# Designs tried in a protein design chat: VHH binders against F-box/kelch-repeat protein At4g38940. Part 25

Target 1, 370 residues: F-box/kelch-repeat protein At4g38940, of Arabidopsis thaliana (Mouse-ear cress) (q9svj9)
Amino acid sequence: MSSPIIIRAPKKQPPEPPCLISLLPEEIVVDIVARVPRCYYPTLSQVSRRFRSLVASPEIYKRRSFFGCTEQCLYIAISKDQTSDIHWFTLCRKPNGQQFSGTTASDHRLVHIPTLPPMPMHGSYVGIGSNIFVMGGFCNWKITSSVSLIDCRTHTAQTLPNMPKAVAFPVTELIDRKIYVIGGSDTLSPMKSPSRIMMVYDTDTEMWQLRARPDWEAGKKWFSSVVIGGKIYMRTYHNSFVCDPNDTSCDRDEVLHSKEWWSACVIDDVLYYYDVRENCLRAYDPKQRAWGVVKGFEGLLPVACKWSKTVSYTGGKLVLFLQKTEKTEIWCAEIAVERREGGEIWGKVEWCNVVLSGNFHIMDCVAVVL

## First folded at step 5 (VHH; framework vhh_7z1x_3)

Design t70
Fold by ESMFold2-Fast, scan of step 5:
Structure t70 (fold): chain B 370 residues (1-370), chain A 125 residues (1-125)
Amino acid sequence: as target 1 above (370 residues)
Amino acid sequence: QVQLVETGGGLVQPGGSLRLSCTASGFTFSDYAMNWVRQAPGKGLEWLSSISGSGSYTSYADSVKGRFTISRDNAKNTLYLQMNSLQPDDTAVYFCARGPDYSLSDWYEEYFQHWGQGTQVTVSS
């Protein structure tokens, strides 16, 4: 806690500073640490072996939940120097946007997690509670059926039973504690069409089920998807589809398809994506079947970007990642969105800066609760 | 136009060595990871090795670890595969393949689009 510090020269006989924290019972220390934002946990782990053990303890995360101090944390899957493996980074966010004028690379940055092994790219990455499921993908030019579970409390990974089939480039969504893995490629054959199989993982029973996928065109292997109202919204190059995976119904949405809504997110049943060509945040309301442009931050974000990704955040916010065309820079912005009278959506940029520099490429972004 | 041309194949005795080269043109070579892949008669494609665009990171299939070495010369736009302790089971057509271009919207479709013609390696008495 902050109070004005007295800036004076040391006295002739300086008193020994008290070791206050080392005098506290463990239960009190756990209570204090549980209330600290998680982005400071790496710093705390360097204070002592005791703190290093504490911040990795399941007990601290149970205590955070008990106090209502849980926060949404972003984990980013990144390819380094064009390798076929992903490395995991986390987004360190300073609370309340402490940089109002000027920005530095050290503020709001992507931090590498060196304890996690490299993992396959172009697989399925799903956040559930404090865990990330990593399923399938490419590893050393082989399409794999492997499944790993990352525990984001400890930054450790464990192997789970394989998927029934190997797959890369699927559409993957979480609905009612079930993971749906749809489409993608199951072979190195260059002339093969995408898989017609849907795999469903029940997180409660830990069982896989194979199903016929909903009736939709799978002509292209590259897909984008979101979940709204228990339905999967998917974009291919040719069409955008709204599918109910439980009844196999699948309808085309021509208005949705009129925009190239790659790497989108959902806030309050509205789909958002960032249009790098027109430099604007677009919003789609599926109830009204209409596109709008989010107002209020024109000219505040970097231009000339080749790629974007939006991720939903608690409190009506999204995080936007942008990768520059001309530089090896990844930018990140936090944007609060609100609906105003007349149905217009307005945004406010809370912060925006470079979060990673170098030959890195964002492959995916996953939200967990810690 | 992207072109990849493999050379250096031929007939070699078991226990021998060969050095394969792949000359690239039509793109900025240093911006892409490169791969060596082979296909034995009557079998599917087998990935052997990858090297990052800078050359700082390499990976190998278990079947060739300790025997094969991947390297690149970005100034010459050339990829290499040094093959030592060759065995009859190494008989195959060897291809170089370009990794995806993450700067392009179609990079998702380009994983298998840019391959060389292949060069034949035969390991026999």
Scores: ipSAE 0.101, ipTM 0.525, lowest interface PAE 5.6, mean pLDDT 80

Design t71
Fold by ESMFold2-Fast, scan of step 5:
Structure t71 (fold): chain B 370 residues (1-370), chain A 125 residues (1-125)
Amino acid sequence: as target 1 above (370 residues)
Amino acid sequence: QVQLVETGGGLVQPGGSLRLSCTASGFTFSDYAMNWVRQAPGKGLEWLSSISGSGSYTSYADSVKGRFTISRDNAKNTLYLQMNSLQPDDTAVYFCARGPDYSFSDWSEEYFQHWGQGTQVTVSS
């Protein structure tokens, strides 16, 4: 005998929360997205078709600038072979990354930008606003006078008028919206003297000026430089000089020269570089005329590195790139620096991890504002 | 450890041809750009030609452009210079030289640190 079957309806599921932001006017959504850090933009593009369109629009970057919500972004010029063209990568952080207590590990990685064409290596790379100027260098073993402008908002490149003279391996600095291109070579011949011409590009007038440079050290080709207080601090192989770009006079600084300060950066008028032989961050104060070692992070950075590059970053920070001698590993660290009681400089490693693996070589690093 | 050995020099008449070879050992040959440089009697060093590690890129001094051809065989660790239409002014000791390590991003005044012993080329009737 059959009994009646009691069918129980499943318990009602709660309704999904409405996506309230999809109900807002376009102008308000643009204003909200403009205030979101750029590291969240890839995640936002996965939320909806509307967000994917917004984060790809030039309107977002105009709105970020208008609201003062811009941030510094690092673009890195990388070679896959010692004689090949450079390719552009950007330093990215994945949101909601895990960090273990007592570690400096993070989700930072170098990400290739495939939409940008390969560009000449060993030229000048200068960040101005949201743009990168790529000037000179060599391509197919020819030294070029070509100038390209990269728009970092769209990852597109545009050709600009050439420099007055082709040059590779120059010292390049930005002072008061003028780009100074100093020294270098117009030939790959080791028997030719470096250029005695300084080229100056005014970004406001879009005009080049040729100037004679002081003969700081005749016949020397090895230059490194930073800008402190509107002056160019530069190192040749045998000497270091402090030069006013609008004066022919240069002062020697033998204390500055006592360290091999290649690939340095400047924070609050102090020069920083990483000494790969001694595994320490060194700081030079031009007002005190003294070298010091940055304290507070001994043993937190990788050792046995053949090359380093420091780049200044907002908030009293620098970004340090290190390339391992024996491995195809590029490490990156963000270091906050502060001057403490007694004049000592202390550093805090905010994060440190491998950002790129493989047969890659960092040629330069450029900061832009987006 | 690093060793470069040039061969193929000799006496040749004007308008003749020679092929120089340079055998490399003690380093990964394909990772380095290679150069040919010469020194004529009583004169300084003259750079002639460069070739990239892959062999994809070459460059030449104006004095030899169209007459000389640089090439390499990475499987044999060997650099070549094919010299055509030789002139008396081409008389010199020819050296191969290893290029700098560009991975350091900086160009040193010690640009060519590793040179061969040289091979003599004499162009005379």
Scores: ipSAE 0.012, ipTM 0.362, lowest interface PAE 8.4, mean pLDDT 79

Design t72
Fold by ESMFold2-Fast, scan of step 5:
Structure t72 (fold): chain B 370 residues (1-370), chain A 125 residues (1-125)
Amino acid sequence: as target 1 above (370 residues)
Amino acid sequence: QVQLVETGGGLVQPGGSLRLSCTASGFTFSDYAMNWVRQAPGKGLEWLSSISGSGSYTSYADSVKGRFTISRDNAKNTLYLQMNSLQPDDTAVYFCARGSPDYSSSWYEEYFQHWGQGTQVTVSS
């Protein structure tokens, strides 16, 4: 049976209290906030003291992980005057096309994290989960064996056990939860060769081990590296090497070395770097041992740049940083890459903007999961 | 082959001035940032100053800021350090070191690989 239908004009409902969510139990609020994208967290921190504490809490990030709501966040190590201590910045986005103010309006900016202490220069940085490991480097021209852990959930730093040896300018890579620190120098003396030792940190046992490094000639110095298929690919001025961390020998790759693949990244077992002289993104396929040029975005990136840095990003993308030769500007672009029929690689520039102005130099870029 | 040669060192009284020069060869000088570094007897290396390849940007250690001036003449492939108000603590061997190429990621471009032989500066009465 049905009741008679009474047609009534809609009544205006009274407005809900602006702080209704503040009346909920904390566990419910944590569940709600954990599902919110991190670009809204600065806004949430302005709503109340409770929300400010919550978005900085380790508990919120555990809940994000539990719900599968984590995001890959970029932390950028920057020096102001090429010689000052390193400071941390994050790549931040305004939601829904809102823009940061300044000489160049954009929706992306590098934002300084003032609560983190300055870091030594020319050390190693490795992102693992929500943490950044900071290892070695130098300050006041003294090389350190110090290790620090940055917790990116709280923006706090903790001291960990030192490396077995002090080192600056090493090659550093993460493979199977082990951090490999290769080469570098324990002295800034002009008459001394780089270290012949490899140090390995096991993140599960929290212990350092000294190992024999691969058998290459003394005096060979490494300036760039990536990991592909569990092997470390390293570039010097004179050669490029492919090394298995469990083998004492390294194979040369002359085709890989034919390009100046500094500050490269890896997406789906393909090496990418940006060639500032030819203004193109280059890709190396180690299976075919061949270089290609990424097509599809010609003329969309700034020209006359003195350096570039690429980092891999979620969804088959890379983030590219470019420094102008004649301007105190750091540009950033997000590029989606795809392999098409015949092995051609095509790219799409999702966005490209100035993200930092001033005499700043990017030392490294680290991805964490938050 | 890269060569860096420092000249201009010597004995000077406290409060005096010296101008150091570093002549570069074997590379395109204007493509590289350049550095001055010193080593006092029994002490480690101390960075003093850097200059960009174009000469547009300079930086200084706090110990020398306001007293030392770095400059370069790219037409002559020469780096300079003008040292004023010298103190006894400035006594050291002074080295020039090649920094980052203007086409690379940073000034750390293995400065211990391409350093000069050094020039001695002694500040005493």
Scores: ipSAE 0.012, ipTM 0.420, lowest interface PAE 8.1, mean pLDDT 80

Design t73
Fold by ESMFold2-Fast, scan of step 5:
Structure t73 (fold): chain B 370 residues (1-370), chain A 125 residues (1-125)
Amino acid sequence: as target 1 above (370 residues)
Amino acid sequence: QVQLVETGGGLVQPGGSLRLSCTASGFTFSDYAMNWVRQAPGKGLEWLSSISGSGSYTSYADSVKGRFTISRDNAKNTLYLQMNSLQPDDTAVYFCARGPDYSELPWYEEYFQHWGQGTQVTVSS
């Protein structure tokens, strides 16, 4: 949009009518900007005050969604110095082959978001559209029922009504626009029993519901989980389970449990996780009920790692985070996976870089659509 | 094998001071953040203070800031809480708790397991 121009003559004559100079209608500007990759938005914000307002407006992100021009953006919850809070970072790329500098040069970097306050760790972190729900968790040795909503378009947070019950260390999954918060603990006291309640948040009604959870192994056990075909696949130390969230029954899967599939992700109904002991990406097909190894990138990823996390990414890709055993380095790689003849799975490393150095630990990774 | 043992609790008059100690064994003490937490009768757990593994970072709950001081001696595997200007509302069982090892996942079982037996502090005349 153009601003009206009013010409004031020095000799006390009436102002000329407003002259509207529009090079491009606002709708066309919004259309063009919506199709531009987000890595260029900081540059666009320097063109004019109007563009600066536009790239931060809800309208641009609504238009990106309408045109199918959205990008998955990764937000990472990180702890430092063994404190019980998390700080938000985002995975950023330099445009046009430029590199981030520092102790190690790379084109990808985890960048701190200073406008967001520290938040509880070991809660539920769920990306829905352009927002992150931060629910429950552990702050200053208190398990909370607090809910915060992060708007990733503006990097601002607001408080929402609390969950029915405080919980930390839950399994959290999004199925059919409902957030399922399962297991975990409502107390740190050795004298109190943990909750056996499942909480369900309906994003359409904005209401919480309490449900009985299936009668599986009880106690303060950590679960790792993924969703495949509307069912929740969970791992405890002792068993792996396949559960229907609308049914109280669940089935054990001993083949699935034969591997330590912590921090897994799902691409095209196949479960993937990175085995740091064997230095390989493993895949489980629930229809075949068999584990396989992804081929094609042997020797391309860092070794001697003590921790890994995979996150599903658009276009049949995953993002892999690795932390070195004897280094303060966090590595990140983007891996494209494809099925070939005979069901063999092959991977291609698109990039692999050190993304953060220092005494930092990744607690969780959340994907949003912007 | 991991053990945390709190000592130094007892009866103290309002306005008085008391020092709690927590002796740790069965793990590399300097690798873990340590915490003090209390539970008053009929109340939930209240976090009071944390100290990083190196001792370089400390944090305090608003209810005790300026009155309580957390410290550690890594050579002696001992955590301390110096409590000054004690009030009747400070009456509680005080617990020493080990923070998680963030280098190993999943660590939350340890976060819930590595808790001391507690020491009773009673503030009354």
Scores: ipSAE 0.058, ipTM 0.493, lowest interface PAE 5.9, mean pLDDT 80

Design t74
Fold by ESMFold2-Fast, scan of step 5:
Structure t74 (fold): chain B 370 residues (1-370), chain A 125 residues (1-125)
Amino acid sequence: as target 1 above (370 residues)
Amino acid sequence: QVQLVETGGGLVQPGGSLRLSCTASGFTFSDYAMNWVRQAPGKGLEWLSSISGSGSYTSYADSVKGRFTISRDNAKNTLYLQMNSLQPDDTAVYFCARGPDYSSELWPEEYFQHWGQGTQVTVSS
């Protein structure tokens, strides 16, 4: 506490002039660093070995939480060369308009996290606080019930007790600190119907509960889901449903189903998804039961994309990932959305860049708070 | 425009061996994982084996592990399945299938969007 945060043992080489920050007590340095945006942490790590240790420590993230200085960080599950396992990447930014080196210069890049082991594909990936829960899926084409916990402060993984049932391709949603794992399959056979079991994990009690799933259409698979107002909105090829997890019934929404809302996100109780065929961002308001197109950024995003994924972000924003049809390029854009008079929704592209090139495929995106 | 053509099936005695081939055209073969799937009379589809685009990773169903070997020749756009120690229960139509090209929302049937017409394997005395 009273000692300098750095101990200098100068060699023959002349020492740099003392950094003013390095002369402060450790407690004060922790307080200052906790208030600094994470994009500056790589720069801070170059000040001293003490700062390198500090920015990776659990202590700094505890202090950030205490001061309310946390940030939402995106972790992306990616398959390489279409293997049966995923690798973790994080979305990184260079400050002050500096750019990452490479084929296409940009200030945003997906960066591989080599300390995390490969993990099963097509399972459940849920961010809670500074942790990611990785549940089920398949590896080496075998369906698993394994559960891993990733600590995003240290980039370490630990094994937790298994799920009650092995499952891949489920619908997974977080509501009121409970993880709902719905449907999915225990086999990779295309002739098998989805699971009739719903598994619920209570993060407070750390207990699993098995329930029968609501009375949904048998043999229909789930392609997209979101949570709005504590209800789960789900899409299949044939229908879109609105289900209360505390009820056994699901209501059909034909207006919602009129669009193919793949990989959607929710901002202020409005569902958003990117339509790669029409190259537009679409919004659904469940209170009005109406679809609209987000205005204000036409022609600013890449075209000829085969797939999109949206993730909600702090401050009324979403992050959009786009995968090109012709090129092995993954694009990413941050879009701010706002409501205007007449009920129109307008968007602003804050940035748009190629974030990863090569034979990579995005499997999922998870937001954590650091 | 995507085409997959299987060859090499036929009649074989129990304990015998066969090598199946699948020739691919209409896409960049090395960019896709490839699969072997079979369908026995009156039964559903059974996945047997997968190989990554580079050929570096392989996986097998427990029913064929140690008896079947998947391989590929990316220069020839050809997938192979070497089948050893064949049993009467291996009697089926064998299909090659291209792996998925996008999206974490893919169900198992979408993993088999493109497959060939199949080749018949009969294991009998």
Scores: ipSAE 0.012, ipTM 0.391, lowest interface PAE 8.4, mean pLDDT 79

Design t75
Fold by ESMFold2-Fast, scan of step 5:
Structure t75 (fold): chain B 370 residues (1-370), chain A 126 residues (1-126)
Amino acid sequence: as target 1 above (370 residues)
Amino acid sequence: QVQLVETGGGLVQPGGSLRLSCTASGFTFSDYAMNWVRQAPGKGLEWLSSISGSGSYTSYADSVKGRFTISRDNAKNTLYLQMNSLQPDDTAVYFCARGPDYSDSEGWYSEYFQHWGQGTQVTVSS
């Protein structure tokens, strides 16, 4: 049976009716919207053109900062199979999940940001304020000195002046508004040793310096680093080091090295990492020089994972990413940690769910303030 | 000490086949993803293929997909690359490279440059 040809009206929305809030002066509307959690901004952007423009404006983010209503937002650098570049995702929560958070499961997911271009892998990714610096790395198997700045308020990228040297696979840390880019390689040749130089970018003066790097074993790859008390703590295959980047001094820490603390984070001067083999969160206190296990959430996290990453978060919390060994699932959990009487550390899982499915790989995670 | 030794290279006619082998020692082979990378004369490094520690997952560059097959024998600590329908532009030094020490994640290709073999020469010519 044939059906008649039906010409449908072109897709259009009726004119937006004036609402009472649209009659308010712009400054009052900005004040109201600035106090609204960012998880509602996608919904607000669908109410009117005015709100859509407002939630993307720099003015709203300045007002949020003034009122102390800023939120830490996680941006995740992800690679797909068969690519030599990274794509940016952000961790988002549905408003409905927040409304029922005390009685129902949270609806968290990683959302792709299609307005950002693909960027080099294995460079430096540093969050400062509402911006992400993307420095160096490789694209199409060539190492670059390029620098890009991502504005997380608008999800746009701009090119900045290059680094003094091209580098990939460095140790990168932010200390006192200076970005330290240490070691790495300026060539993908397997016969070349890692770089002996350190590059320092001062975010206030916007100037680069070349310096001698701290005294680490030549030719060793560095797998993990964190900053505690203005010092860089780093792990290699054979040793863990505590280094002051300002005087090139570097001491070994055998107690720190007794655990495989990969992809660690720091909360209140305590180092945390997730042990995927033993399925536990471990904590190192450098003042006591002792390892402990975080208690209070046994059996609440997925098991049989091949990879983990922890990221520090506002309010004494961390975010944990886990990738299943035999599944194409990336899990995410938010864990609040606290030190109790006697020095025992306890954790509470606030939520845990699958945030991305498919053959995706997390390359790095950056926190910004919005 | 980590050691990787490639063998099986040589001269082959266009349209021919070769099987490369890489023998690993100094680490638990089954705990690591493994990779094949090549470098043609006067050109940069080109990643070709990766295989997970278990052997369950494989990935290929578009230039070799459908022609090359990666495999491994964990009991023998050996990685293989079966190369079919070889062309003159496949002429290169072929390297075996180990995946990241702290992660078995595929697509983390730059970490494979930490541990490489000496390479084996493949020449495709009449």
Scores: ipSAE 0.000, ipTM 0.266, lowest interface PAE 12.8, mean pLDDT 78

Design t76
Fold by ESMFold2-Fast, scan of step 5:
Parts: structure tokens; C-alpha cells; sequence
Structure t76 (fold): chain B 370 residues (1-370), chain A 126 residues (1-126)
């Protein structure tokens, strides 16, 4: 047994030579910071009060837009086992990990945003520009029609006018700047069929419309959806449908339904989801009506997972979240995909690591442009 | 096989008290949030209270706040609802329900409350 050796860093250290950037005019500092990836902004906020103020200001995000330096940033809605409320996290680089990553391993982590209030469960989350629309769900086990807007530049939330109807567990998709909220329920009664109502929010006019839902095997509960070519691809337990929300057309796709494509994403009109039972990334080509397996990364991802979620990302990439069955670990990987001769799809794992540990559950993942 | 069994209902006079119990079997009780929900004659379902798997977090509907107390005994796989200052408007069938499993897509996309008890009748009347 050894006595513990306590080494305390001096409260004041000899100053390193001043960072040259701290001597520059504010205009130049703003221009430099605007070109820095958003995932490093939490680290920059620790450099000085000036930098902390700057990275929290709307001005930096206007400058990023002006320079064409905007990027997709992921915001993850997470439920904690102790609260039953949704809390927001961002995907960031760990500040003390300044090492070069030449392997699939990285220092990415999920970081809690404490300034945002808890959100209702089982609602809809849609990213538009630098904002997240939060719609419906239940709070205190009452289903709500409330709408909130999260400004991801400032990490503030504001209340917007309510939806026409309260709803939880809907299918929600963004098509041509309109948000379609389809199905779900306004009651927790298991005896009621899903809602036959569709609500449409026009982001240009800022108005809701209440519309009757087309007969897409009416009365069936919808569990997952994606948009390809302006059509909504939807999955129930019993069938998969390809539907146009602006007319009455609705076609079954039995080949699409042959796989359990939960929590899927779309890249270049191809549907992707991760099969946790067979530990592979599957791709569906709606033009060929055929499933394929993405090649090139076997053995690089964790196995024995109980669920997965994919999110499309800029540059022909997707982000994959995996929850381990036997551990309280959430893994995350960034995968670049490409189509090769003959329609074969290949993937490359850019990085993969544990991003959150503990009894946390990912409820949704939203991409915004910052 | 998941099973929830409510007991403790009955006839009680206004101002009286009752304690409801819900015995759970077929799953790891401490891993799930539990809820009390009621249905009065001719009315819809009304959520009353929720308790986290650990028992550390509780929440209540405004209609019962200060009168009802939710608790659980994870060693006995039992959920409780202590009801005080009962009013005629509290007359209803009371259900316990297991909270959603947020770790599985199949369980998430099942019903809102997939597992309910059969209910226990509470009648507040002179």
C-alpha cells in the first residue's frame, strides 16, 4: 500500500507567450473563429471571456453563413432514467484529447446542454436551418399540442403557437419546407386506433393546416419513416408503404418490408439502416427494389447491440449510434459511403468510440446547420 | 409473461383514505417507470402519477397533487398509491401501467402503455 501522492498544479503559472490571435482586432478574430469547426467551440469558450462571449453570439453564426463555412451539427435528444424528461446533448470533441487520430478511434463525446429546458417525450423533432422545432409528445403523461423552437446558435428555447391537435408518437417528415405530422394519438388509451388526421406546418407562411389523412392502410400504427424523392416511406409492424402526402397514392413495397428498417436515414436516394441482429449496415435502392449490404468495415463496429439509429450527414456520410445489450454504453461511428461499379455500396469508418456511459437512452437525433 | 395485478379498491366515504397496490411479475421491476391511471364512469383515461424505476423521481397530476402519494418497493415488486382526502369525483377504475422501454425499437413502437393491470374499482360515496 502506497501513500497517495498529491500533485497540485500551481494556481498561477508563468504565462505562456500570449496567443497572437488575442492581440488582433475583433473583426479579424470573428473571421478566424467563424472558420473553426463548431465542435471545437466548447473548447474555445474556455480560452478567455472574450472567446466565450463570441462563440455564444449570433454574430459568429452570421459570419459563418457569409463565408459559406456552415456545417451540420448533431443535437441528440436523450432520456435519463431518473427524470422521464428529454434533455439535449451535442456531439463534440473532448478538449483534453489533442492527439492526432490516424485510426478509427477518436475522442468524440456527447455533451449535455444545461441551459435548455427538458422537453416532452414521444414528440416530434425537426431541424430547419439553425433551429429545432419541438412538437407535441407528452409531459406529466398528458399529450400536448405545444410547439417550442430551440435556437441552436444561443441554446435558448421559445414557445410558439400550438398545433391544431395534441399528438404523441406521430410520423413526422419535412418535405419542400412543410412539416407533415401524420397519425399518432391524442390519448394514451390502447383501445383507440391511431389518428386519421394529418397536420401540415408551412414554414414560409408559419401556418398550420388540419387535413384528413389519405387511406394508407388506414388505422394501422406507423412506426418509422423516411423521405425519398418527395414521397414518404413508412413502416408498420405488418407492412411498408410508399406514399405521396399531396395525393391519394399509396403503394405497398414487400421487398422494403422484408427487412426491419427501424431508425433509418437516406443518402443520395438510398435508404440505410443498421441491423443489430446480423451486425451489418443494410441499403435499400428504391429504383431497383433490392436490399444490399454495405461492404468494407466488417469487424470495426461494436457487436451485441440492442438498438441502432442512423442519421444522414454532409458529404455522403452517416452517423450511427449503437446501444450495447450487456453494458450501459452508447457508441457512435461516422461512416462514409460510396456507390461503386455494379451498384455495390462500400463504407469506411472514419471514427468509432463510446460517446456516453450510463442509463441514458437516445430518443432522437436532429441535424441543424450552424 | 408480464403481469400487473391491482388490489386495494373498494367503497369509501368522502374524506376517507385508501391504499392501492400493484404487484408486478414477469420483468425486472426496478428497470421500469410505473404509472397510475384512472377512468371515471363515462369519461376518458386520466393520468395520475408516475414514479421512476429507482423511486427517486415522482410526478403528479394537478387534480391529485397533495392528496395522493406514489411509492414503490422494488424488493417486493410492488407499486403503491396512497389516496387521502377522497372526493366523489375520485370514483373510477384505477390501473397501474408499466412505462415505455426506451432501449428497444420494438418495445418503443408497441402501444403507449403496452402492459396494464386489469384495474381496481374505487367508489367514493356515502
Amino acid sequence: as target 1 above (370 residues)
Amino acid sequence: QVQLVETGGGLVQPGGSLRLSCTASGFTFSDYAMNWVRQAPGKGLEWLSSISGSGSYTSYADSVKGRFTISRDNAKNTLYLQMNSLQPDDTAVYFCARGPDYTSPEEWYAEYFQHWGQGTQVTVSS
Scores: ipSAE 0.000, ipTM 0.245, lowest interface PAE 13.0, mean pLDDT 77

